# Designs tried in a protein design chat: miniprotein binders against q96jn8r1131to1294. Part 1

All scores and structures are predictions.

Target 1, 164 residues: q96jn8r1131to1294
Amino acid sequence: TLEFLENHGKNILLSNGNRTATRVASYNQGIVVINQPLVPQLLVQVRIDFLNRQWTSSLVLGVITCAPERLNFPASACALKRAAWLLRGRGVFHNGLKICEKFGPNLDTCPEGTILGLRLDSSGGLHLHVNGVDQGVAVPDVPQPCHALVDLYGQCEQVTIVNP
Structure headers, positions and changes below count from the first letter of each chain, unless a header shows other numbers.
F, E and O are the ipSAE of ESMFold2-Fast, ESMFold2 and OpenDDE, as the mean of both directions, binder to target and target to binder. V2 is 0.75 times the mean of E and O plus 0.25 times the DockQ between their complexes.
Where letters were taken out, [cut] stands.

## First folded at step 2 (miniprotein)

Design t2 (at its last look DockQ between E and O 0.03; V2 from the best seeds 0.00; counts 0 for: pae E 12.5 > 1.5, placed apart)
Fold by OpenDDE base, look of step 2:
Structure t2 (fold): chain B 164 residues (1-164), chain A 95 residues (1-95)
Amino acid sequence: as target 1 above (164 residues)
Amino acid sequence: SPEELEEIKKRLEELKEKIEKLRERLKELGGSPEELKELEKEIEKALEELYKILDELWKLKGSGDPEVEKLFDEAYELALELFEIEEELEKLKKS
């Protein structure tokens, strides 16, 4: 079963069999990683459960290719220096640097209830899904194995892993 | 706050100067493992500072303040420069 790893940001509280992550303090320190690596053609999805307007920006979604169990998480995903492919706002980032300025919808403006998904295609392309709709390839060739990462940042205070 | 942004500006300027010095040092390196390791550490520290700044700016992103966006752009440019320096350093390590 898909769950968030116990190794997570220090402001995260896991619940619901580790399928729900809640950031219980501040605006950051909210990185979580899904336990199983992405399987090609299998859609992994999380739902935005709660947004707090006290903060700006929102969740970051992506993958890491390093061992998540041993990763020392920084305060935010933007500080990941290696093995990270991330979607933030409308941009795609690799190891903290923007590699694509406009991709898909703006994650910072996704409302509560939005279901975000990641899927590797047969060629190693990483797809973003929004409410079940394939937004296209965000990263054309992702090293494998890779794990889905969610940074509960800014407004985003709770997400839950949901089945497709 | 304006004061917060001013502080960030100052930190970015300091980082810019540091990056320039790092680049100069890289040019002057003899290529010894010890020198390379030291420079690597300095670059890492610079990146850490940059990421802290990015994090601070990130929380402000979306406010509509053009200054925030400007500083973001500057920060990313500096990140790119540091990345280039790291690449050059790696080339030296392999030479």
Scores: ipSAE 0.020, ipTM 0.292, lowest interface PAE 6.2, mean pLDDT 87
Fold by ESMFold2, look of step 2:
Structure t2 (fold): chain B 164 residues (1-164), chain A 95 residues (1-95)
Amino acid sequence: as target 1 above (164 residues)
Amino acid sequence: SPEELEEIKKRLEELKEKIEKLRERLKELGGSPEELKELEKEIEKALEELYKILDELWKLKGSGDPEVEKLFDEAYELALELFEIEEELEKLKKS
């Protein structure tokens, strides 16, 4: 079933059958990737379990479009300059460049217990879900195959994969 | 095909040389804004070529050839090296 890959940021500890990721040091080095590529209509969801409000910024969500199993991840997802589509704050980024100023809610303000979801529609559009509610298409045509990615950055210290 | 793989290997070797020269140029910079902009452009070109190589190797992954997977890993490590070089350049631009 859905699990975080063993290849992850160096400050991550996986637990709960690799369905829970915890950042155990610092504010970065917290990239995790879901072990199965997105297919149309597959909804991948994570719950924010623990936030440390001492930090200003919070988690990043998105997809990478290259094979993640042996990749050496950078300190933060925003440094991915290749094969990456990311949601950060209210912005959408492609390969480190902001392409949309405002989409969906501000991820930096989502409280503990928030369930965030990613899915592809039949046309390859990437949708964000918040607590089960579709926020619309963030990216209209994502190359496939792609994998869901979470960066436990700043405030976000723990997330868990949950069923839809 | 073996011919496609040999072409990709050649492009990777050329890119490795480019990356090495980019590292050398980065360490020799005197802080000129024009030199920094030129270097950033060269880094972007290298990343674009590497992305094409990675995409081509990804499309060959279904062949079952273990050399395809090995070359993909090598190409991706080069991309991470370029990200590190770009990060250092970004620090110089902000200073």
Scores: ipSAE 0.008, ipTM 0.175, lowest interface PAE 12.5, mean pLDDT 81
ESMFold2 (binder alone), look of step 2: mean pLDDT 82; pTM 0.791

## First folded at step 12 (miniprotein)

Design t12 (at its last look DockQ between E and O 0.04; V2 from the best seeds 0.00; counts 0 for: pae O 10.4 > 1.5, placed apart)
Fold by ESMFold2, look of step 12:
Structure t12 (fold): chain B 164 residues (1-164), chain A 95 residues (1-95)
Amino acid sequence: as target 1 above (164 residues)
Amino acid sequence: SPEELEEIKKRLEELKEKIEKLRERLKELGGSPEELKELEKEIEKLEEELLEILDELWLLMGRGDPEVYKLFLEAYELEEELEKIEKELEKLKKS
């Protein structure tokens, strides 16, 4: 069963059998990682449960290629540098560089109830799913093994792993 | 807000000057264990402030102001320069 790893950001409280992550303070320190690496037959999905509209930026979604079980997480995903490919707002980021200006929906505007999914295709391409609809390849050649990552950043205060 | 960006710009300029002085100091280092330890502590303090600035800019990107991303890239370059200084210091400590 898919769960969030016990190793996570400092402001995260795990509940519901480690399938729900809540950021309980501030706007950062909210990185969580799914406990299994992505493989083509695996679709990892999370539902946005709760948003706090005081912030203008929202969750960051992506993949991490470092072994996550003992990693010392930074305050925010932007500091993961070479280890991560990140979807935030309308863009895709790697190493502080915006490598795609517009991909899929604007994550900063996704409402509560939105289900976001990540999957690798057979060529190592990273796909984003939104409410069950494949948005195409966000990153064409992700190193493996990699794990799905969610940063409960800014607006996003709670997400829950859901089955496809 | 304009006030938030102005404060970040000021902090970045101050950090830029401190990093330049740090690089010069490293080139003329006398090898004292106490000076190496002091330099290491200063590097750690500057890195912590840079990471804070990067996160503040990361948050502000949601507002759509193109100057925010420009400042983010500027701060990112400074963090890379500071990392180079850290690696050079580590080499000196092991010699």
Scores: ipSAE 0.652, ipTM 0.856, lowest interface PAE 1.4, mean pLDDT 89
Fold by OpenDDE base, look of step 12:
Structure t12 (fold): chain B 164 residues (1-164), chain A 95 residues (1-95)
Amino acid sequence: as target 1 above (164 residues)
Amino acid sequence: SPEELEEIKKRLEELKEKIEKLRERLKELGGSPEELKELEKEIEKLEEELLEILDELWLLMGRGDPEVYKLFLEAYELEEELEKIEKELEKLKKS
């Protein structure tokens, strides 16, 4: 069963069998990691449950290739400088460096109810799915094993893991 | 594609040279606010140029060409050098 790990950002409260993450304070400290590593053809999806318009920006989505159980998470995923590939806004980032300016839809403007998915293909390419639609390869040749990461940042205050 | 990669290599070499010059300027900096602002602008410019290269390389990564990946790594190294320069600049600003 796909769940968020107990090792998470300080402002996160897990519920619903650890399938729902809620940021209960401020705008940051909201990183969560899914327990099972991504394997080829496995589609991992989260739904944006609630957006707080008080804040700017929104969730960051991506993968990490280090052991998540013992990570000391920074206040935001953008501060990850090792083994991190992230989607923020329309950009693609690796270890804090923007490597692509425009990819897929703008995550900062995804409305509540949007289902975001990550999937590895057979060549190690990381695909982004939006509401079931494959947006293409966001990151080529991602090292394995890797874990899906969600940063409940800014407007995004709650997400839930959903099955395809 | 080979021609494109050669062009990217050339651009990266030019960036290396610019970064080195920037580092030398930083060593000789008097610490005035105006000088610091100028260097900040130069760093920003180099970051933008690097970003463009990264975008181009990213688009080429899907082909699985090891040379593309090599250039990508070189670009990251340049970014790290820029980051070090930025940190040094910030220290000067706080002094």
Scores: ipSAE 0.006, ipTM 0.198, lowest interface PAE 10.4, mean pLDDT 87
ESMFold2 (binder alone), look of step 12: mean pLDDT 82; pTM 0.784

## First folded at step 13 (miniprotein)

Design t13 (at its last look DockQ between E and O 0.45; V2 from the best seeds 0.00; counts 0 for: pae O 9.0 > 1.5)
Fold by OpenDDE base, look of step 13:
Structure t13 (fold): chain B 164 residues (1-164), chain A 95 residues (1-95)
Amino acid sequence: as target 1 above (164 residues)
Amino acid sequence: SPEELEEIKKRLEELKEKIEKLRERLKELGGSPEELKELEKEIEKLEEELYEILDELWLLMGRGDPEVYKLFLEAYELEEELEKIEKELEKLKKS
């Protein structure tokens, strides 16, 4: 069963069998990691449950290749300097640095109800799915094992892991 | 707001100066464990400061302000410089 790990950002409250993450304070400190590592043919999906328009920007989605149980999460995903491949806005970032300017839809403008998915293909390519539609390879070769990461940042205050 | 952006600009400039000073110190290091530890702590502090700025800029990015994006890129450049310093420091530690 896919769940968020207990090791998470300090402003996160887990519920619904750890399948729902809610940021209950401020705009940051909202990083969560899914327990099971990504493997080929596994589509991990989260639904944006609630957006708070008080803030700007939105969730960050990606993967980490370090042990999530041992990670001391920074206040935001942008502070991850190692073992991180992240989708932020329309950009792709590796260890905090932008490596692609435009990829897929703008995550900052995804409305509530949007289902975002991550999937590894047989070649190690990381795919983004939006509402079930494969947006293509965001990262061509991701080290394994890796874990899906969601940063409930800015507007994004709640997400839930959903089955495909 | 314009005032917020100006404040961020100022902070970035100050950070840039601190990073430069740090780089100079690195060049002068004797390589003792104590010196390396001290430098590590300073790098950590600068990183924290930079990350705070990045977070603030990130919040503003959602508004689509080109100036914010510019500052964000500048902050990234500083991050790259810090990373280089860290790498150099690691080399010193291994030597």
Scores: ipSAE 0.012, ipTM 0.248, lowest interface PAE 9.0, mean pLDDT 87
Fold by ESMFold2, look of step 13:
Structure t13 (fold): chain B 164 residues (1-164), chain A 95 residues (1-95)
Amino acid sequence: as target 1 above (164 residues)
Amino acid sequence: SPEELEEIKKRLEELKEKIEKLRERLKELGGSPEELKELEKEIEKLEEELYEILDELWLLMGRGDPEVYKLFLEAYELEEELEKIEKELEKLKKS
């Protein structure tokens, strides 16, 4: 089954059979990774459970292409300089640098209850889903194997893995 | 705010000066084990401060201000430069 890895940011508490991640302190140190690699037919979905609107920025969603089990996570996903493809706000970032200004909806404005999904297509393209709707290809050819990543950043204090 | 960005810019300028001085110290190194360890500690301190600045800029980038991203790129380049200095120091320790 899909679970968050026990290797995660230091401000994360896992619960609900490791399907729920909560950031219990501060605004960062909230990186979590899904326990199995993303494969073309797998849709990984998380629901935004709880937001604190005092921040203007919210969660980051994406993939890492290196083995996550023993990785030392930085405080925030922005410091992932190697093997990372990230969606933040409306931007797409590769290894911390913005490669696309506008893709999909603004993640910083997604309300509680939003279901965000990631999948690979047959060409290795990374797709974002929002409430079941495919937003298109964010990244055209992601190296494999890769793992889905969520940074419970800023506004986002809790997410839960949900079935499609 | 403009004041917030100016403070971050000042911190980056100070870090750039410190990193340049580290490069000079690395070239003048006498081979002392204690001096090598001192340089390692300084690198770690600067890396921590750079990551704090990167995180502050990352938080501000949500508003879409291109000046914030410009500063982020500057900080990112300094972090890469510091990583190169660290690698050079490690080579000296092996010799």
Scores: ipSAE 0.236, ipTM 0.600, lowest interface PAE 4.2, mean pLDDT 86
ESMFold2 (binder alone), look of step 13: mean pLDDT 82; pTM 0.785

## First folded at step 14 (miniprotein)

Design t14 (at its last look DockQ between E and O 0.06; V2 from the best seeds 0.00; counts 0 for: pae O 10.2 > 1.5, pTM E .746 < .8, placed apart)
Fold by ESMFold2, look of step 14:
Structure t14 (fold): chain B 164 residues (1-164), chain A 95 residues (1-95)
Amino acid sequence: as target 1 above (164 residues)
Amino acid sequence: SPEELEEIKKRLEELKEKIEKLRERLKELGGSPEELKELEKEIEKLEEELLEILDELWLLMGRDPEEVYKLFLEAYELEEELEKIEKELEKLKKS
């Protein structure tokens, strides 16, 4: 069963059987990680439940390859300088470096109700899904094991894990 | 390229100054909800400026890797300072 891991950002409150994460303060400290590694054929999906347009940027999605149970998370996923591949805005980042200027839709403009998905293909390619539509390979060869990560950053105040 | 790096260095020095001023404002904070909210917005603005600098450094990495790496390290230090300030502000909001 897919749940958010109990080790998470300081401003997160987990609910709904640890399937819903809410950022209850500030604009950051909102990193959550899915409790099982990605494997081929596993589609991890979250729905954007609440946005606060007062902030300028929105959620970050991605994967980490460090064991997440003991990791001390930084305030924001963008400060992860190793073992991280992140989707932010339209960019793809590896360890804080932008490696692709444009991929998929702009995450900063996704409305409430958007369902965002991550999966690995058989070659280790990381795919983004938006409302059930595969956007293609964001990262061609992600080391395994890796865990899906969501940073409830800025505008994004709540997400819920949903079934495919 | 040397001109682009010099501009980034100037922007980083300006950010260092803004962060120091923000730290001083936090020490003098009077506690109204509006003052706290305005400080949060300033912190977010400074973080966005820093992210823009990191994006620009990414474009220069292949040309001047030694100098660009030094500037990345300076930017990482500023990120850590902003995180400390945000943590202190959140403690004041909960007190």
Scores: ipSAE 0.005, ipTM 0.325, lowest interface PAE 10.0, mean pLDDT 83
Fold by OpenDDE base, look of step 14:
Structure t14 (fold): chain B 164 residues (1-164), chain A 95 residues (1-95)
Amino acid sequence: as target 1 above (164 residues)
Amino acid sequence: SPEELEEIKKRLEELKEKIEKLRERLKELGGSPEELKELEKEIEKLEEELLEILDELWLLMGRDPEEVYKLFLEAYELEEELEKIEKELEKLKKS
């Protein structure tokens, strides 16, 4: 089953069989990684459960290609400098550098209840899904194995892994 | 404002310099309990300063997200540096 790893950000509390992540303090230190690596045609989805409007910005979604068990998580995903492809706002980032200006919906404005998904296609393309709708290829060629990463940042205080 | 961001940039640079000096001191430590305590206090001070900078950056995020995130990146790099120093210091204390 899909679960969040025990190695996570300092402000994260896992519950619901490690399928729910809650950031219980501040606005950062909220990185979590899903245990199973992404394989072609596997759709991994998380639901935004709660947003705190006290903050600005929201969750970061992406993948890492390093061993998640050994990763020392920074306070925010934006500080990942290696083996990271991330979706933030409408941008796509690789190792902290923006590689695409506009892609899909603005993650900073997704409301509670939004279901966000990641899927690799047969060509290694990373797809973003929003409420079940394929938004297209965010990253054309992602190294494998890779793990889905969620940074509960800013407004986003809780997410839950959901089945497709 | 652009001026506020520039000020934060300067503060981060100063913090970076302090961290570098701290690393140098760590390399030269004789391992006395007094020296270790002094370094611990310095690390704590720098961590507090960094937290203040992060809080200020957070307040500015709505104005210029791209520039703010760049500064966040720099700040988080410094945070990682401090964490490494702290870990090394802990090893020295237990040795």
Scores: ipSAE 0.006, ipTM 0.204, lowest interface PAE 10.2, mean pLDDT 87
ESMFold2 (binder alone), look of step 14: mean pLDDT 80; pTM 0.751

